# VHH binders against Formin-H (forH): the designs that were tried, part 51

Target 1, 361 residues: Formin-H (forH), of Dictyostelium discoideum (Social amoeba) (q54n00r34to394)
Amino acid sequence: VSLNEIIDLDREFELLLDKLAIEDPIKRKQMQSLPDISKRTLLEQNKADIYRTVKHKGPIESFADVKSVISSINTKHVPIDIIKTLRIHLNTADRDWIQSFLDNDGVQPILNILKRLERNKNRKRKEHSILQWECTRCIAALMKIKIGMEYIASFPQTTNLMVLCLDTPLIKAKTLVLELLAAIAVTDRGHGAVLTSMIYHKEVKKEITRYFNLVQSLKIEKNAEYLTTCMSFINCIISSPSDLPSRIEIRKAFLNLKILKYIENLRADYNEDKNLLTQLDVFEEELSTDEQLNSQQGTQIGIEDLFSQISSRVTGTPSQQELITLMTHFQRMSSSNLGLGVWTLYNALANQLEDELKIHP
Key: E = the ipSAE of ESMFold2; O = the ipSAE of OpenDDE; V2 = 0.75 times the mean of E and O plus 0.25 times the DockQ between their complexes.

## First folded at step 20 (VHH; framework vhh_sonelokimab_d1)

Design j05 (from h01 with L101F; at its last look DockQ between E and O 0.40; V2 from the best seeds 0.00; counts 0 for: pae E 9.6 > 2)
Fold by ESMFold2, look of step 20:
Structure j05 (fold): chain B 361 residues (1-361), chain A 124 residues (1-124)
Amino acid sequence: as target 1 above (361 residues)
Amino acid sequence: DVQLVESGGGLVQPGGSLRLSCAASGFTFSDYWVGWFRQAPGKEREFIGAISGSEGRTWYADSEKGRFTISRDNSKNTLYLQMNSLRPEDTAVYYCAADRFVGYSLKSSDYEYWGQGTLVTVSS
């Protein structure tokens, strides 16, 4: 046995271990310690497969066989170049190929990668973020065609795993996820799924309340495209229901998180960004419109509920002290010898003021 | 390390009630979605219902219509299934399952951890 034959055997066996996806360093070392006869036997059993793998022109040999593509991504450790190649193909594939990919459960391996990344805490965050981004880009490519959008909007765990990606430091990935979630939220079946996934996010990430991290990101993140997309997403989930009670309840969660304070800060910091300012205007205009509709459609509201609504809008803003001063006036006058007359006068003045503001907007 | 153990199965008459338990160990129970599935002979596993992690929100298959109640006791690391008004069609092996990320999935393939199952027979 010559030295060249020994070197050739070791090289060929390393290629076999790569083909078999044996990546655990301990297990790989143990396989390399096998007797030469055992290595040659394993190589002979797999010789045709080894030569085909070595002769590949790229990470995925053919996209004509959908099942082979899915098998390439349905492994314990998926190289990022395979996901990038899949993403490119998904953006250029015809409808029939996409239909076959969906029918063969091709979305599940992409979701399994996202799930695995959440379980493996010890990996470097940047490499995880890039893989998360490429996976979300694959989902985005599927959503560009009608059958893909319908599948994703109805697929049970997709929105759950997408919302977990919102914690990534890669701003491009966060922005894309919110854009995709907004597109899902405007569909009949997708709106409820997105709302439920935000509850799921709260439980997995241990948020104080639903949407907490989303609203905090309006202070933390500085990228204008992200901020615009985040506000657009919030506007979409609030405005998609056609019934007023549903819109009020969804919006209440954001008002309780003091989103109006964050909106005011964003107006100051991004005063020349037309796209962001438009989304901020939409939030406040829809709030005003729905408050007007709520008053016109009449509900019996208790004084506690009304005060809570006013407080959530005012607390933490410059108006807070003025409201306190006004309430102090109400408290002092509540024991007035005029009795009901005081409240009648306050109401008359308030109505007059509101009428004058309509004339002088 | 991770272990799920069902108990409480047995023979019961139609119209009767039965309470199943699933004891969990080897993971932080309150962080996991946990649920119940069943499998009748020759059929695929069927979703019954699940309960979320720390908030305890429950979801059920449409066909159960209030006959079954899922609960959890995080202090005892135990999942429960209360089954009332049992029918012969409820005869199956009942499994508990857990996963950190499934949320409200109805698909058994989405759950990572499984118990060995407990047999429930409903017969007169």
Scores: ipSAE 0.011, ipTM 0.446, lowest interface PAE 9.6, mean pLDDT 80
Fold by OpenDDE, look of step 20:
Structure j05 (fold): chain B 361 residues (1-361), chain A 124 residues (1-124)
Amino acid sequence: as target 1 above (361 residues)
Amino acid sequence: DVQLVESGGGLVQPGGSLRLSCAASGFTFSDYWVGWFRQAPGKEREFIGAISGSEGRTWYADSEKGRFTISRDNSKNTLYLQMNSLRPEDTAVYYCAADRFVGYSLKSSDYEYWGQGTLVTVSS
């Protein structure tokens, strides 16, 4: 990416922020710190002509027919070249083609590939990583268009399978996945989906706690770009909600994982990396801001703490499953238009339960 | 070999209750998301509900919420479906399914392993 392209992107994004009447300097800074792919995605979603109107047949004539393309990738053994070709085509296809692709469930075969790769993770790691990356790039291509973004964000399995790609050994692929997830997370609808997927990730990958592997990556990884993207993603999922309780809840999980310690280390080790430092600043500034706000509004309870406390008390009781189910529903509902309301209610319930637990430990 | 074996099906009167079981073998049961589907004669297979592997998170089809309850016992490698207030429309072959990565998918095609099914007939 040329310097000029970066400059142009930043400029365009600034104009978008103006258009969106985002006047809060902190919020603007946060938004400006988004990954480039997220910025581009937002720009595409908010431009006057958000759909590609130029008709392109794609690089291969055989890809002109959507159904044929889908059929070609809807197999147990998909050559990597086909996926590469699909990626290329998706990047240039017109709106109508993309729409048709989506309407014919073209995303599903891609997801199926990802799922199969995950199932067979112990075999042929390098080839699988490349195929996984190419699939991810196909998803990225789709997300460049509003209809694709909306589809991806709303497709039940998409974000779940995306997060499973986070353990790929390919740094570029991990980076891309995080960028895409960040892009999804900054949308109202997609934020809940990403959160749910992170819970899914915890369960599937058997993490000790939510976001554990992600935060550990801040400790063990040395790639500055990846680290920056990690922090950017974290900032996105924390700061996207407009309500303070939601932000506090999400952030608390990271704080519990000692992210501040890792941030300190990153500042020391990467003191010349402007991008990373920006993300670190965003995290700390948002933390400070929300702490100030919280001091004015009262104390909130983190979901993980609540789960831990409730779990300890209800272990072996008939109510255990019901409580877990309730919490799961709250989490799922947060992805809906009722997200803010759901979190409010959840926090109210959590507070009540916390109080009860204090009285009756 | 992976095996899922449903049991507990049979004839029940309208308004009655029935508990189905699915015994799993040949894989680490606790690592799998497992769920229930049903297929009535002449109809497509439909999602009932599912439960996650380790945390036991459950979700249901909208049509079945509150009437059906899914649970699991990982120590016994068994999935359960408690069905209450049964109706003639609930007559179907009930299937258990398992997958490691299916998440919250409602699509039968997303599940890797399937049982042979157990017939539930709701009739007066």
Scores: ipSAE 0.812, ipTM 0.926, lowest interface PAE 0.6, mean pLDDT 85
ESMFold2 (binder alone), look of step 20: mean pLDDT 80; pTM 0.817

Design j06 (from h01 with R100K K107R; at its last look DockQ between E and O 0.46; V2 from the best seeds 0.00; counts 0 for: pae E 5.4 > 2)
Fold by ESMFold2, look of step 20:
Structure j06 (fold): chain B 361 residues (1-361), chain A 124 residues (1-124)
Amino acid sequence: as target 1 above (361 residues)
Amino acid sequence: DVQLVESGGGLVQPGGSLRLSCAASGFTFSDYWVGWFRQAPGKEREFIGAISGSEGRTWYADSEKGRFTISRDNSKNTLYLQMNSLRPEDTAVYYCAADKLVGYSLRSSDYEYWGQGTLVTVSS
């Protein structure tokens, strides 16, 4: 390796540190101690930022000036390269810069880009998906810092536009959006925002019912990381409420969409994927736990609701035929002149069976 | 050529009631979130409440709980605001607004289309 190549790399890396506003002398020394391969990787990841920033002809002179950056993205057409450089800067900017960005409504231009993409379907599909991806990554960068996370969780317009990105064909973008929504959903304020945004999604996309497209994606998509993230998101929105009635109500929407059949198919198709199987187990174990708790607390579920839950679990499985046979027995005995005695006997037999299964699992 | 035209404003005594209408044209009304804002002299536009597209879900500013009711009639392309127990502080120009993607936002800057306003004066 030549001395000129080494000097050129160090000069380019110092320029990158200056553009990223890394001014702490201890941190600069740590970064200058990186191996040359690592420095070249960081330079390549930031190459467009350096060249396009210095060639910008608008009111912005550098990425350090928050108001100039916001003005450059608050236009009718924003080049993808500007959004890419913003994403990189958000991942490396200090807290004071990010606080100023939030205080000056810097998130709104990013949301406006997402709104325009949704309103105008005439753009080339690839450019459309890439711009959605980069805008989502900007939001992700903000969420890495507490003040950004608190802003996103408290401002439902952001989650509204994020859920519209779930309809992108780009699987990495879908996966990231679900990961971010799950992180928002576990916060006190963010859970309600995410639920409201799923209603918004239904209204904008004219879904048959809330969560329809999400559950259908468990059948359609083949990417295991997506499927795991999707199930994790579903588990998060169901389990985040502390109160049992809220969890039952949210879960009911998924049970009515026959999610348990999709879960059984996923177990068969991905029987060796530990991460996905864990999320499938969480769904079913939380369901069983809440059903047991509901029975012990005497929460009232109507006969129709209970039958619907049982039917949704067994329809399309080998157990379906056995359930039909059992229900036929109940139908015949429901008009019996033995009255309550028939049902008392059925309950006694069921309790004996359940007790035996607990002893010999 | 989207148009929103407010009507029903006027002079009303304190404690009275008034019903505002907003006639919409130039777009598929049921696809839009629509809402009411007001602007008193020297003040910024203030969110009152809004109603979702075809689902009819409403939300209101905290300060207006129980006094105002928003409704829509998609067959007539009309948004309504029923105001009860009016106070002198309710004196303002009332605007209707619409947007296809605003969702449940309270921010006036999130709405694309605006009416010209109708004046409501609450005075003894």
Scores: ipSAE 0.201, ipTM 0.654, lowest interface PAE 5.4, mean pLDDT 81
Fold by OpenDDE, look of step 20:
Structure j06 (fold): chain B 361 residues (1-361), chain A 124 residues (1-124)
Amino acid sequence: as target 1 above (361 residues)
Amino acid sequence: DVQLVESGGGLVQPGGSLRLSCAASGFTFSDYWVGWFRQAPGKEREFIGAISGSEGRTWYADSEKGRFTISRDNSKNTLYLQMNSLRPEDTAVYYCAADKLVGYSLRSSDYEYWGQGTLVTVSS
């Protein structure tokens, strides 16, 4: 990517932020720290559908029929070349074709491929990874259009299977997945979806805690671009909520995983990488800002910590499932359109429970 | 071989309660998301609810929230469906399903394993 392209992207994105009337400097900075793909996605979504109204016949005449395409990928054994061709076509297809593809559940076969790949972990790692990557790229292509983004953000299965792709050995693929998830996370409906998918990831991958593998990647991985994208994703999911308690709660999960130590190490090891340093700065600045705000408001509740504590204490008890379910529902509700009101109630309950736990450790 | 076997179905009066069980074998039950579906005569199979493997997180179809409760006992490899305030419209064959990766999907097609079903008839 040429410097000029980067400059142009940033400029266009600034204009978009202006258009969206994002005046809060902190929010603007957060938005500016998004991965390039996220920025492009947002730009594309806000571009007048005019650009894709041109009936672009896909490169392959055979892909003109949406149903035929879907049928071709809706098999147990899909050649990688077909998926590649689909990717290419999705990148050039007009809005109507994409709409038709979505309406005919064209995404599902892609997800099925991803699911099958995840189930068959013992297969030749390279071919598997490539196919997974190509599927991810198909999803990326769909996300370039608002209707595609909305579709992907609206179906939990999509983001669930996407997060499982984070375990791929392909750095480029991991990076892409994170970029896509970040893009989804900054959308109104997508933030909840991504959070839910991270919970899903925890369960499926049997992580000790939420985001464990992600944070460990900051320690283990050496690719600067990937690390930058990881931090960008983390920043996105933390900073996306408008309410302070939500941000604090999400951030706390990362803090508990000792992310600050890893940030320190990254600063030392990558002191010349401006992009990574920017993301690290964003994390620290937002942390500081929210701490200040929190001190002013007097509300310090870590829902996840509380959840963990309660879960630990209720393990083996008859009420275990009910309490976990309740907390899960509150979490889900808070991520929904019910928003701040639910969080307030949840926090009140959490505070009461925390107090009880302090008295009865 | 993976096996899911539903039990507990039968005839119940309107307003009554019934508890269904699904016994799982042939796989690590605790690693699987498991759920309940039902299919009435002439209707499509519909999602009732599901529960995650390790954390026991539950979710339900909007239509069934509050009336049906799903639980699991991993030590017994058993899934449960508690049905309260049963109505004639609840008459159906009830199926348990399992999948390792299904997540919060409401679609039957996303579940890999299925039981044979148990008939629940709600009638006066």
Scores: ipSAE 0.807, ipTM 0.924, lowest interface PAE 0.6, mean pLDDT 85
ESMFold2 (binder alone), look of step 20: mean pLDDT 80; pTM 0.816

Design j07 (from h01 with D31E S52T; at its last look DockQ between E and O 0.45; V2 from the best seeds 0.00; counts 0 for: pae E 8.2 > 2)
Fold by ESMFold2, look of step 20:
Structure j07 (fold): chain B 361 residues (1-361), chain A 124 residues (1-124)
Amino acid sequence: as target 1 above (361 residues)
Amino acid sequence: DVQLVESGGGLVQPGGSLRLSCAASGFTFSEYWVGWFRQAPGKEREFIGAITGSEGRTWYADSEKGRFTISRDNSKNTLYLQMNSLRPEDTAVYYCAADRLVGYSLKSSDYEYWGQGTLVTVSS
């Protein structure tokens, strides 16, 4: 370890502490006393923040004037350093600056970059992913303020271009996009926009069915933060509607894609990941709660919809054969000359069983 | 390369019906969103509705729901706008436009390709 390497590490760590606004002298001394390996680890975890801080001072002066900023990004070829500098400024700007940025159509140049990336199929994948990442981070910065969130949620083209970024190989960009879409989906106007954008994704990317790639990613991806965020997004779009029929309809798309089998595998593979397990529990508990509510409200959904939901839950599990056997009994009795009496008896037995299981779970 | 040609415009009485056509060349509908816009004299260009090429899913401006119907004939690479219950305020030049990524935008500036327009006049 050379003296220059020690000085360089200490210098970089001081810059990190400055960026993190750790100004308490006692806390700074504690951080400065960390082993070199710990300091390097913290530097690696905050690499983007360090680089953002170093570049922030110069570009922020040129970025103070809203119209000048918009002119600098409203070109056909925008250098990534300008987009990164814009991201930094958007994270530090006050509400009035952000309002002026939105009023002067400042989001459109960001969306135009995303649109050009989709049209330019000959670009290198790495360059695309980095630009998509920085543009998504600009949108994230706008969404930290309520007026920015409401603007983003109000314009479906924005969510359309965001969902197309889900195809990036850069896992942290995928994760951020899903986090932002989940935040939009819980808003009154944003929920419909996100659902519509997933149809748009299917159409543009020639997806087999809506959500197919999303559900497949639960098998393909191994990053726990991504998996947690993906399940959180799925839970958000299902649970956001206040009415039971809407929640059942949205959930049916995922049940038809056999998501419960993916959830079973995720529980096995990530059995100690608290955050992921919580999202898996939310999906299954909301499903159970809505099934109970549906039974209390009678037969709100059609027989074919009910069968599809049950089949999706059971197919490919050990319970499949038992369900087939039970349905064979129903088939045999369905044309019985006892008529309604058969179904009344089956219902009575089912209710008795459920009452007994409540007492003796 | 890509070309859009509207036709079917003309004079029609209030309450009447008219069907516009948009013939496309240089691309297939399965790759593009195709929309209809109109521009009345002295007014801004206004979105009417659009159709996706892959599934043929249609959507319309709220003000035009129930009166206008968009359909297509893939064998002729042609899109149609059926307009019913026409009113004098429907008098405008009607344009079709196409884009690969426009989605559900109502904004005319988001469309890459445009036709030359066809005039519809609703008057007695």
Scores: ipSAE 0.024, ipTM 0.489, lowest interface PAE 8.2, mean pLDDT 80
Fold by OpenDDE, look of step 20:
Structure j07 (fold): chain B 361 residues (1-361), chain A 124 residues (1-124)
Amino acid sequence: as target 1 above (361 residues)
Amino acid sequence: DVQLVESGGGLVQPGGSLRLSCAASGFTFSEYWVGWFRQAPGKEREFIGAITGSEGRTWYADSEKGRFTISRDNSKNTLYLQMNSLRPEDTAVYYCAADRLVGYSLKSSDYEYWGQGTLVTVSS
């Protein structure tokens, strides 16, 4: 990527932020720290649909028929070349074609490929990594337009399978997955999806705790770009919520994983990497800001932490579903105009439940 | 060989309760997300609910929330479906399904393993 391209992207993104009336300097800085792919995605989503409608239907005439394309990838054994061709086509296809692709469940076969690859991981073949990469790139292509992003963010299995791709040995692929997840996470609908997928990841990968493998990557990996993307993703999922309690809760999970220590090490080891340092700064600044805000508001408890703690404890109890449902509703309400009042009530209830659970485990 | 075997089906009166069981074998049960589906005559197979492998988190179809409860005993490799307040429209073959990666999918096609099903008939 040329310096000029970067400059142009930043400029365009600034204009977008203006257009979106993002006036909070902190928020702007956070947004500016997004991965380039996330920025591009957001920019594309806010472009007039008219620009895509005039694009070529694709490089290959054989891909003109959406159903045929979907049929070709909806097999147990999909040649990698077909997926590559699909990727290329998805990057150039007009809006109508993409819409048709989505409407005909074109994403599902891609996900099925990913799922199959994950199931067969014991057979670590280079070919599998490449296929996984190409599938991810197809998803990336779809996410370039608003309808694709919305679909991907809302499709139940998409983000789950995406997060499983994080264990690929291909650094570029890991980086891309994180970028895509970050892009999804900054959307209102997608943030929840990504969080849910991280829980899914914990379950499937048998992590000790949520985000464990991700945070460990900060310790183990040496690729600066990947590390930057990791931090960017972390910053995105923490900073995306507008409500302070949610941010605190999400961040707490990372803090518990000793992310600050790893940040310290990264600062020392990569003191000349501006991109990484920027992300590290964002993390620390946001932490500081939220701590200040929290001190001012007197709210000490993160909703998600409480939810997670209570949820874990009520598992297997006769009232499990009811309690989880109540907590879920409170969480939803807390993000509404009733936010602070509902939060207060929620905290009171949560505290009471916590106390009861301590007495009656 | 992977096997899921449903049991507990039968005839029940409206308003009655029934508990179904699914015995799993041939795979590490605790690592699998498992769920219940049902298929009424002439209808498509529909999702009832599912439960995660180790954490035991449950989710249900909107239509079944409150009446049906899913649980699992990993020590016994068994999945359960408690059905309360049964209605004639609940008459169906009930299936147990398992998949390690299915997540929160409601689609039957996303589940890898299936039982043969057990018939539940709700009739006066």
Scores: ipSAE 0.801, ipTM 0.921, lowest interface PAE 0.7, mean pLDDT 85
ESMFold2 (binder alone), look of step 20: mean pLDDT 78; pTM 0.799

